# VHH binders against SET domain-containing protein 9 (SETD9): the designs that were tried, part 1

No score or structure here was measured in a lab: all are predicted.

Target 1, 299 residues: SET domain-containing protein 9 (SETD9), of Homo sapiens (Human) (q8ne22)
Amino acid sequence: MPGRLLRGLWQRWRRYKYRFVPWIALNLSHNPRTLRYVPEESKDKVISDEDVLGTLLKVFQALFLNDFNKQSEILSMLPESVKSKYQDLLAVEHQGVKLLENRHQQQSTFKPEEILYKTLGFSVAQATSSLISAGKGVFVTKGLVPKGAVVSMYPGTVYQKYEPIFFQSIGNPFIFRCLDGVLIDGNDKGISKVVYRSCNGRDRLGPLKMSDSTWLTSEIHNPLAVGQYVNNCSNDRAANVCYQEFDVPAVFPIELKQYLPNIAYSYDKQSPLRCVVLVALRDINQGEELFSNYYTIVS
Positions, changes and structure headers below are counted from each chain's first letter, unless a header gives other numbers; Kabat numbers aren't used for antibody chains.
F, E and O stand for the ipSAE by ESMFold2-Fast, ESMFold2 and OpenDDE, each averaged over both directions (binder to target, target to binder). V2 = 0.75 x the mean of E and O + 0.25 x the DockQ between their complexes.
[cut] stands for letters that were removed.
The coordinates of atoms that the task and the answers printed are left out; those that the model quotes come from them. Centres of patches stay.

## First folded at step 1 (VHH)

Design a01 (framework vhh_vobarilizumab_d1)
Fold by ESMFold2-Fast, scan of step 1:
Structure a01 (fold): chain B 299 residues (1-299), chain A 120 residues (1-120)
Amino acid sequence: as target 1 above (299 residues)
Amino acid sequence: EVQLVESGGGLVQPGGSLRLSCAASGFTFSDYAMAWYRQAPGKGRELVAGITSGGSTSYADSVKGRFTISRDNAKNTLYLQMNSLRPEDTAVYYCAADLYWGSEYEYDYWGQGTLVTVSS
């Protein structure tokens, strides 16, 4: 317990520390995505956490194997338990160096969108929205999205409850609010971009990156990392996707974490990393724009 | 070489049924999203039904409730069950395997088609 003078100072600083929480909430209230709520009837997630994990692992594993020539260098520096998963492919890579000297430039890898299409049967990308003043939107560019598919991920810096997000919240329409008060800042510009890159540089394991930063560039490695550009539904545009929260399990393969488009603001190794996926509410055809509802369906 | 071979087309009366089959070879069938397209005389090619590698399906509004797309990965075969056929369903039906998206290469594979004629 602090003394009477320290108690008065502590009470004043405690009020000062939290006095801007209503201001932050008020600022976020101008963005429809941060006004989301769960209807009383929404008791269950649209798909299971196991289905989300299965989809992400399938896509990320395919991306990893497509880029194996470069990933094999990183694998050489990882524990034997990780290397052993890829021993057959590593043996082929060493043989390839001996038999096909200078052939690395002659090997063609598929584009990330092509891997997504091969893996899930569809591709998505950002483009100019069909809405006159909305700027960017997200479209199904190839294939068919089935009801219940993970169609996108909401990238960005993850802020736990009560963590400071002052300057990043000002005029920022890309802050996603989770039900538990966790925020994800998916803004690809300004201070938000600098914060994400700083956190990405912090959380490296030697040469291995623990999160994807390419969603901040024109050369996107994880083609799902476009969720912040999905526009909200309206009376004229029905929702065809919904947001679903997902915590990355501790057993997530370390070599695939480089494809996760989220990073924690605080260096807290005890809390699981929060991600947000967008899940299809109906079958979505090639050429259709994605539109989200204002609430997350969670259990 | 990638090959798609359609079969099961023919002449049928209005209200009848046909089952189309597509035998796939030269690629890992289970990795591909598959589709049925059709082309009527004097019209462009239209998507009829699609099925993802995971088994999820989608249908054109004109055939929804009448046609069913399915796949047998063990037999490398795609199917289209067509019920309550109408004269408007008369077309050449094509099996398609869509794998790649890009400007450098054309990786969409098509069969030669099978003719379906709905007439008395």
Scores: ipSAE 0.000, ipTM 0.109, lowest interface PAE 21.4, mean pLDDT 76

Design a02 (framework vhh_vobarilizumab_d1)
Fold by ESMFold2-Fast, scan of step 1:
Structure a02 (fold): chain B 299 residues (1-299), chain A 119 residues (1-119)
Amino acid sequence: as target 1 above (299 residues)
Amino acid sequence: EVQLVESGGGLVQPGGSLRLSCAASGFTFDSYTMAWYRQAPGKGRELVAGISEGGSTSYADSVKGRFTISRDNAKNTLYLQMNSLRPEDTAVYYCARETYFDSWEFDYWGQGTLVTVSS
C-alpha cells in the first residue's frame, strides 16, 4: 500500500479511536443497570450504617464459625488481639486434633444458605425470574424477610469516578452507578470476571483473602452476594427492595473481609471500600421475587 | 423457549461404549449447570452426572470411572461418554438444566434418548 494512503488511514483511525472511547464511556450512562433514580422525597438511606454493619458482621461471623476448622489455620498469621477473640474455640480445636481416636464424631458444616436462615430468619437465592424474558431473578427461598432487613449485596469490582472502565462497559447490564459516580461491575463473566479475580489475587495476604470471589462460581460462600440479579420494578411487579450504599469502616474485622463481595479496582489505602446492599421496603414472604425501585438519572 | 434435544442412544452389547449428545437452545448455555438423568422401566429418575458452568463434575456412584460428562459451550452441546456399559445402564437418558442457579436442582424439556445394553 502507498505511504500517503496509509498515513491518511492511520490519522482517521486515531480520530475514530479517540471519539470511540468517549462515545463508549458516555453510552454507559444510558444502560438501565447504570441509571439510578432517587425521588426528592426519598431518603438515600432507609436504615442506619450501624444496622448494615451489624447485619453483615452477624452473617459473616456465623459463616466464619461454620468453617472454623479451616479458618483456624488463618488465625495463626493474625495479631494476638484477633486470635484472643477465638481463644476458647482454638483450645477445643487443638485438643480435637490430639484426640485422633474419636473419628466417629460427625463433622457437619451447614450450607451458606442455611447459615443465612439460622442467622437472619430467611434465605435468598438466584432462580429463573417470574418475568418471561428477564433471565435470572432473586427469590426469598425460606423464611420471612422483615421490613428494613438487608436481603442481599451487589457484588463486583469497584471503580472510582476517575478510573477507566472501557471493555467491561460494552453490553454489560450489571454495572451499578452510585450517586457519587462510583461504579460497581457485578458481571460474573468475561473480562469483568478476570478483572475481579486479578484484583483478589493482588490484595491477598498469603492464605488470608481480603474479598469474596466465590460469587463468580457455582459454590457461593456469601449467600447475600446475588444483588446484581435483582430485577427492576414494573407496572406488573411492585418494588419490595431498595439499594443503599455502604462504606466499610476501618474497624471492620480483618478475618471477615474474605466475605465482602467487593474489591477496589485500584490499590488505594486511603478510601474506604464501597459496598451496596439491598434493603427490604416491606415484609417479604417465602416464594416472593425481589424487585428494586430506586434509579439515578444522569442529566 | 428452552429446548434440549438428546441423541446418540442405541443398542449396544455389554462392555461397549456410546456417546450421548444434548443440543441446547433458548437460553445462555454457558451460564447454567447441566446434568444427565436416566429412568429405567418401572424405576424412578436417577441423577447420573452433573457439570457446573465452571466445569466441575459430579457422578453417581454406579457410574464413577465409567462415564464422563463434558460440555462444548461454543456449540451449546452437552455430552455423556459411556464406557464399559452394563445391562443395568439400560434406561432412557435425559438432558437437564438447573432450575435455580448454583442449586444443582434440575428440570428436563426433551423426550430423552434410549440406551439398551443387551446381547
Scores: ipSAE 0.000, ipTM 0.110, lowest interface PAE 19.6, mean pLDDT 77

Design a03 (framework vhh_vobarilizumab_d1)
Fold by ESMFold2-Fast, scan of step 1:
Structure a03 (fold): chain B 299 residues (1-299), chain A 120 residues (1-120)
Amino acid sequence: as target 1 above (299 residues)
Amino acid sequence: EVQLVESGGGLVQPGGSLRLSCAASGFIFSSYDMAWYRQAPGKGRELVAGIYSGGDTSYADSVKGRFTISRDNAKNTLYLQMNSLRPEDTAVYYCAKGEDYYPWSGYDYWGQGTLVTVSS
């Protein structure tokens, strides 16, 4: 027999897990994490689509400006009016900078998490979860997340209702299921990784990338692209974020698409790209772990 | 992808000591709880010791005070220091990786094991 202490810890862990299995998951062959259950009386959207879009554009523009000197190849392909807009934004941001005449201009750029902090007043990152045996979690690493803020995005390949996802679904806890049956495969390894990279290469326009692929690497460019690692709430860990579906509008700045951590499995110019964001349900302090309330408690 | 490779087992006299090692690969070692469990001939598997990702440890009553579990996150290696060994400790020892939130078990991977025989 295992010792009293080890047995007690595993009993608590099993009890905790039962509380977060959605009722509908018991009737499906999919991993429970692929399912989204929203009670009939619950609101599906916490903030407007305009607020989501505004936040994403603000963050992506800041990331683009931070790497402005390395974006010359992309800038050369943009209309002059677009280039002028970025030059104006950069000039406003750097209007107080002084240069020394007897040395080369000192260049410094911020890390993506620092840009996020400068832009939204907080930063987030994945780390070891506070839950026993939960593996990864997502934490507020700096600043304060206000209620209603977009704190993360769920990255991955987007599959429409009837598109094949068979092999990618086997043993994969990172498939998110939208209410309309759209799936997002946020797994950063194996066949899922190969599929995402293949789609990214398919849609590339010269130096212009149509999606962010860096969430698959150790050097992440979009610091929001960690949503697949957010754990579910429990009785002692209340939810502080919820999932919200968002469709990217047809008119979206092409140079900022490189920061979208989602790509459609099938090429279709008529269908909008589905994204999923995590929105704060309350103010979240530095050091707190993010927990979602997407599941119904069933124990 | 995930691999756990145990080593350090062998024949030892009662009262002796032995150190087991487990080399982990294919996952972010520092992010997961790890454990040692054992299976004696003709018996079921039992959990011997656990170490949480944060460093806290827990032991089965039968080994408490004699065994020490530890981890080296820089080397992706789990250890079990076994002191004051008894004939009852004879078993195949397995390294185990704690699961993610799903699919609702205590472990999702374990190694092939290393045999420890305590005999005079």
Scores: ipSAE 0.000, ipTM 0.095, lowest interface PAE 22.0, mean pLDDT 75

Design a04 (framework vhh_vobarilizumab_d1)
Fold by ESMFold2-Fast, scan of step 1:
Structure a04 (fold): chain B 299 residues (1-299), chain A 119 residues (1-119)
Amino acid sequence: as target 1 above (299 residues)
Amino acid sequence: EVQLVESGGGLVQPGGSLRLSCAASGSTFSDYWMAWYRQAPGKGRELVAGITSGGYTSYADSVKGRFTISRDNAKNTLYLQMNSLRPEDTAVYYCATEEIYSGFYLDYWGQGTLVTVSS
């Protein structure tokens, strides 16, 4: 049974490996059998890094405030430089603690997808793809996605250039290749899931987690963390999103890092964390499935 | 950079046996995932057998129990032992590997070796 399973996963892995090569890189290839070089300057940026950062901070801040009753306890254990940002809200929480203790838990918060809608004017979620062969896909479930919006993030363990990714890449269709050689393993099962959870448990500041692990569960906290399920475009389905790389800046608020659905495989204090976002190429209406602008290479 | 050279193909009678070899040169062979593919006239390329760097093996249903994939890391060589050959096994057999270099996946293919099963 294991040999049969490995064969199926191996064939699937080879098929999807080609899917994540940017279509621009195909035009630069001299020979499909030779080493493909994608220079750093060829990185696809549809919107500025400032626009990406602004969107992520807006969404993550809204998620943080929606869960402030729990977050306020964690903040009490963090440095004064972090706690001081929320001093007015903490004072209100302290004065109102009796009222908070008497609230029903289910009455006090909105669902993450509702927060996304209130924050950006749309919501997205994974569901069965309109393509029968693809399994999962990602849909706009509510609202309107404007051109240039960040609609999703590609979750997973981040492997730096030259770091080995052997066992977890076997039969794994969810490894994204960045143009500079960084890899992101977005597989939500098997060894990949175990690796992500181990890294998540390694990296923390007291009770505060430095990455989101809920994308591995049924109770997803960051509703953007569904990017690995976005299908590639084809002649039958035009692309409406593209991938864009983003490095988390040093200025990123530490209390909001818990919503980042990415974590470095190796602990490296000097390298910024790589994330990948999906950006809308046009206005996308409610009910539409997302398709990326990368093509499958057949050679 | 990896170079792959297949050998051992030939003409055999139905029910016969052949052993294919693939000599690898360039990067460290022991770290590679290796596979045998075949392409029959008028058909697409299909996976026959695979072996990971850790020694885990996989086989196509059509060859399971008849073919055995193995590797010798000291000799940088991949093998395919083919037993109970059938006319349907007639194809060009290709050795393939996947290498991770600077975060990019590089696929290398050999030139192929012809196996003909006929009376």
Scores: ipSAE 0.000, ipTM 0.116, lowest interface PAE 18.2, mean pLDDT 74

Design a05 (framework vhh_enristomig)
Fold by ESMFold2-Fast, scan of step 1:
Structure a05 (fold): chain B 299 residues (1-299), chain A 119 residues (1-119)
Amino acid sequence: as target 1 above (299 residues)
Amino acid sequence: EVQLLESGGGEVQPGGSLRLSCAASGFTFSDYYISWYRQAPGKQREWVSTISSGGDTNYAESVKGRFTISRDNAKNTLYLQMSSLRAEDTAVYYCAADYEWLGTEYDYWGQGTLVTVKP
């Protein structure tokens, strides 16, 4: 029964109901404001799952083709249906492959940020935030981000609501909380880094990686994998992006999974892999910093 | 903060020698595979040499017998001793660190140091 004034109070109340997480909050006393929650009202998606999937496949396919000389190594272990997609390119690469090269030799034609620009019409990268004491932020470095575009992904280890995260949550401001209680640990340091790398090694199929681990390094292969550095909005900085949850469908191409910056903590997976994307709320110009609309003060 | 800082680059005559250093900070240096890469103008980055956490070494054919990679874990420093330098060795030299050395990815890269071999 709220009047317009009371509806404003109810909206404020509804926005705060994910504010308290007792066990995680106990471990984040020095920086609780960096703990990220999706409000209940944000259950409605800004763009369709089909639009998210289409964008990710477009970017990842471009990254795969840009790096094809290295990627041709994984094709021998993949089903014929996958190899057939790249049959013409394999003939060219077999002629160009240097048999005596070390596998660590860099042979990519373009930088990942340039591939993102050629694919989506913009590039993003992490840099020092415009906010005093915020540390890192994420900026549009080239081009124009149109409203509704996927501009970033929140990387990290995915924990189901029943899975233990206690030690990794201690002093960790990069824990993202999904609506269903799934957590994503996007910390690129300490125990969190070791856990992600261990899970990546566990799921690896020879030369085929099942997730992107380069977001843990200075040489990022998926240029979208910077979402944990996007700062929350404030009274002085309006939100221009929002978080949107996305489940990787079973039909996702196996050769492109190496670009997904998320990995499940538990090997026993009956559920699809959870990812989180950041979607533009308006057109964002070159030089602008990204600010998210989801922010919770943890007591 | 994690950092790899290369030094020791400069100008040298053909047949000369030069020693590069890479000072590492912010990670457990002794646990990592460390590599030297180089990039000449207009060329892609080329692998030069790798040294394992245990001290095992490997070299690109173009530098084998002329370059020696070594590490000092107490000083968190990687070295590349270059001898019999050729004009083709002119490049910016980078060091790179990888914990597992099980793919084409590196955890950390340096900013590079320029080596110019004058004709």
Scores: ipSAE 0.000, ipTM 0.124, lowest interface PAE 20.3, mean pLDDT 77

Design a06 (framework vhh_enristomig)
Fold by ESMFold2-Fast, scan of step 1:
Order: structure tokens, then sequence, then C-alpha cells
Structure a06 (fold): chain B 299 residues (1-299), chain A 120 residues (1-120)
């Protein structure tokens, strides 16, 4: 029979330490800081960078192939080294062969959420939260999320720790803070929306987009780009996902960058693009809402 | 769990015939297009034939008129009837359920393969 009170106080302290406090992002009277904190019993990364990369490439490749008619036009403007990867599909489209015709007859155009389900065995979407206070949440809408799966991405403009984010931080609860001080502004309205669209326009290579901007619209192309709507865990709602930072490698396929829901605020080719994924801490059943533990602490 | 298991490979003389089978489980077989691929030593994997859920078929030019793909939805089984076999048909033959055309980056399901050797 050890002291129940001491265990209760430790558990409460632990919850407090990992809870994100959005109002800190709004305090501009000094330079407030929040640091990502990894619990003693947890690793900084739940899955490998190779597992994150593999998952993103599987989903993005499937999305690319799902609307290949539109993507083939973009491929015509890319280097031969990229175009050659799709030569079999381009030859089929050009010649109007039975393979393409019969495939179209059997398969209808799939919605992005359906592609996610076919690719990973589950789908997620934003809806009204199960919490008493009205607001958005993210739910498993179909299938089963296995422990260790990438279930979502945190979209938005990526700011280095030295870059200004003054106006975007006013009334903005969607600023994620990384361990190294990098910030991601996932707000889908106001000045944050304008900034993301401006950066997306800056980084375009003709018709080729270098980031996904559809998470700012009602017609989302990357169904993973809903991470900013995942609610914090509480005493009544245990965490079932956690945040994991991921840097996009230089070898990432250029034609798939259009599905990355992140863009750097300042143009810097030397630094890799920072992304943040949400990873399942346990198996999550269809109909369950996602709840995160924030590995952030008030400094 | 999606599983594909090939069988029926072996040694055959030039001009001979052989029938390959692929047993599928873990998915609604009748709803999917299923393909045969092959890979000869030191060469890239090559598409051979596809049969669609509706029964329509396509063939690579190198095998057209010699190979026949078919399916038995009641048995969840895919077949490849090979005739007029040539030395260049020597390869490991794979059954595949493809949701993409890309190896290694898609959500494709592959069997372990069955070896066909055409030797005089």
Amino acid sequence: as target 1 above (299 residues)
Amino acid sequence: EVQLLESGGGEVQPGGSLRLSCAASGFTFEDYAISWYRQAPGKQREWVSTIYSGGSTNYAESVKGRFTISRDNAKNTLYLQMSSLRAEDTAVYYCARLDSYFEGWGFDYWGQGTLVTVKP
C-alpha cells in the first residue's frame, strides 16, 4: 500500500509539464519561450525518420497517381530524370492503350481520404470535438490506426527561432513550438493564411507547387494535414498520439513536394524543411478522437 | 492481411507450356485487378499481364499471343497459361495486386515468386 497521494501529485505534475499553453504565444511584452520536453520514460522519436519518410512517400505517391492526368502535364516541364520515373504511365496515356481505358472503367476517381485508407488502412478527418466546449477535433473516420503509425501532419508556415512572428502570434492558438525553437504557424485564417499563400507563391517552379496550400481550403488534397485541430489530452481524455519532428531530406522527390503542408518563412536552401507528424501511441479504433500530449514546457 | 502465393514454376523445354497459379487471401479478390510480373537475373522487373475485375485483359508485346491470364473468383486464384516458351521467358514470376505502378513507393502487394526455367 504505498502513498496514493504522492502518486496522484506526480501524475498531475507530469500532465501540467506536457500541456501546451497557447496564451504564451500571445504574450509579446517580452520574448516568451516554450521548449519541447521529452518525458524520462519516452524517446524523442517514437518511430525512425525512415519510417516517417516511407509513410509520407507512400501516401503522396498514391495521391499523385490518383490524379495522374493533371500531374502528367506538370511532368512535361520537369527534368528527364524525374519524367523517366513515370515513363510507363506517360506511354500508356499517350497511346490510349487498353490498360489505361480498362483501369478507368473499373476505378472511379478516389477522394483523398479514401486514398489514405487504401494506403495506410485508416482515414482521419476534422469534425466537432467530443469535448464539452465546442470546437474542432480530429477523428479516425475509417479503419484501424496501429501503434506507431503516422496519423497526421501539423501544417503551416515554418519560422526559424530568429525570425519575426509578431502579428501572426496575436490571438493565434495554432503555433507549434519545436525543441530547437523552430515554430510552425498552422492557423488557417487571417494574416497566417496570407503569409502561407505568399510563401507558396514565392517557391513555385512555374506550375509546380513546392508545398500544399489546400489545407487552407474546404477541399484538402493531403488528408493528413489536419494536425493543428488535434486537441490536448486531459484527465478525462488520455493522449493517444504524440508529436514528432521530421526534416525533409534533400533526396525527397520534387514532384511530391506539392503534398508537403509546410513551407519556410524565409527562403533558405541550406536548411532542410521542418515538418511535424503525429504518431499513434497505441492502436486507435474507428470513431475515436485523437488527443495529443504536448512535449512542451513553459521556460 | 493481404497475401499472394505463387506456384507452378519449374523447368520446361523451349516450345513447351506451363501454368502458374497465384492464391490470394486477405482481401475481396473479385474487386481488384491482379497482374503478373517477371524478373530475370540482372534485369529490371517487367510487367507481363493484367486481368481486371470485369475480366478484360492486357499483355506485354513480348508475350502477346503466347500467354493467357485468367482468374477464378470463387477460388480467389489467378492463373497464367504460358505456351511456346522461349529461353528469354526464364525468370522469377510474381503475382501482384497493384494500387500504384511504382515499386517500393506504392501500396502494392507482391508474392514471393515462382521460378520458370526454359532450358533445352
Scores: ipSAE 0.000, ipTM 0.097, lowest interface PAE 21.4, mean pLDDT 76

Design a07 (framework vhh_enristomig)
Fold by ESMFold2-Fast, scan of step 1:
Structure a07 (fold): chain B 299 residues (1-299), chain A 120 residues (1-120)
Amino acid sequence: as target 1 above (299 residues)
Amino acid sequence: EVQLLESGGGEVQPGGSLRLSCAASGSIFSSYEISWYRQAPGKQREWVSTITSEGSTNYAESVKGRFTISRDNAKNTLYLQMSSLRAEDTAVYYCAVDTWYEDSGYFDYWGQGTLVTVKP
């Protein structure tokens, strides 16, 4: 049972809709990024869950097909219910000479950011922020992001309200607090990285991964998985994106789960996997940096 | 502490080439992700290119195919090879290193910049 101080923190959260992490709320971190204040007039969702799902499925399906040479080997070992979705492509893949002849050129795999561009009309990537003191930021590297587009995802390990996040929370500015108290630890270093990799190894279906771990590397497979590096808006940098929570439905295709940059800390729970997307508040042009509209408070 | 010093800027005709260098001192250069940025007068800094410690490269769309970022870890030097230069490439070019500390967050190290002028 939690002590009086911890009860006080949970009562405050309930009362005032602060987005905060308990350990960080105890002033254990300089970085205010992990403490977020949501104005009362702010909405949790800008676009429908169906629009989020549609966008993710479109991107992940394109990434899957781009890597079909590797995926076809994995599919050959999976249940017929999954394999049957791709049976025409699997038949053609096993007749590679005919496929190459029909295309009249060598097969090539596009980079993930190019697939994102071909799929949604834009691409994003992390780089050093335009803010001298902010470190990393996220930029629109190609194309145009239309208002209402899913532009990024917040990667990391998903912790339920009752689940421990003790050591991972210390000095960690990459913990996102969902409105319902669920936490997402998007830190790509230290103990947080070890925890995510351990969970990823736990949740494999034979050769098929059930979550994306490449966001922990310089060679990311899901180009959306850079949301933890999006900086907060300021007086001289207006917000152009907002965070939106999304629960992965039970009917999500298992072969595409490998692109989800989130994993539950406890896999025995029957609750849907929580994800967080970043949604464009306006059209965002090539070369612009992304800035979130969530306010950060100093305790 | 990391100190960065850019060099190689100058005046060039449209379609010309320049090679920028960024010399690093103080810390282990090979472990850092290093970027090139540019800033035209009166405008915000624009990201140009990044090279990771693993050697992966990324480029802004406006420079893709014309600029090449590379590093020489033995010389603690970052390079930007610029070709097919255009009037809009005129800017002060900066190299930048970011670093992460668990307790403090990000700290940026920036150079003083080197001016590139593309004359018509």
Scores: ipSAE 0.000, ipTM 0.132, lowest interface PAE 21.2, mean pLDDT 75

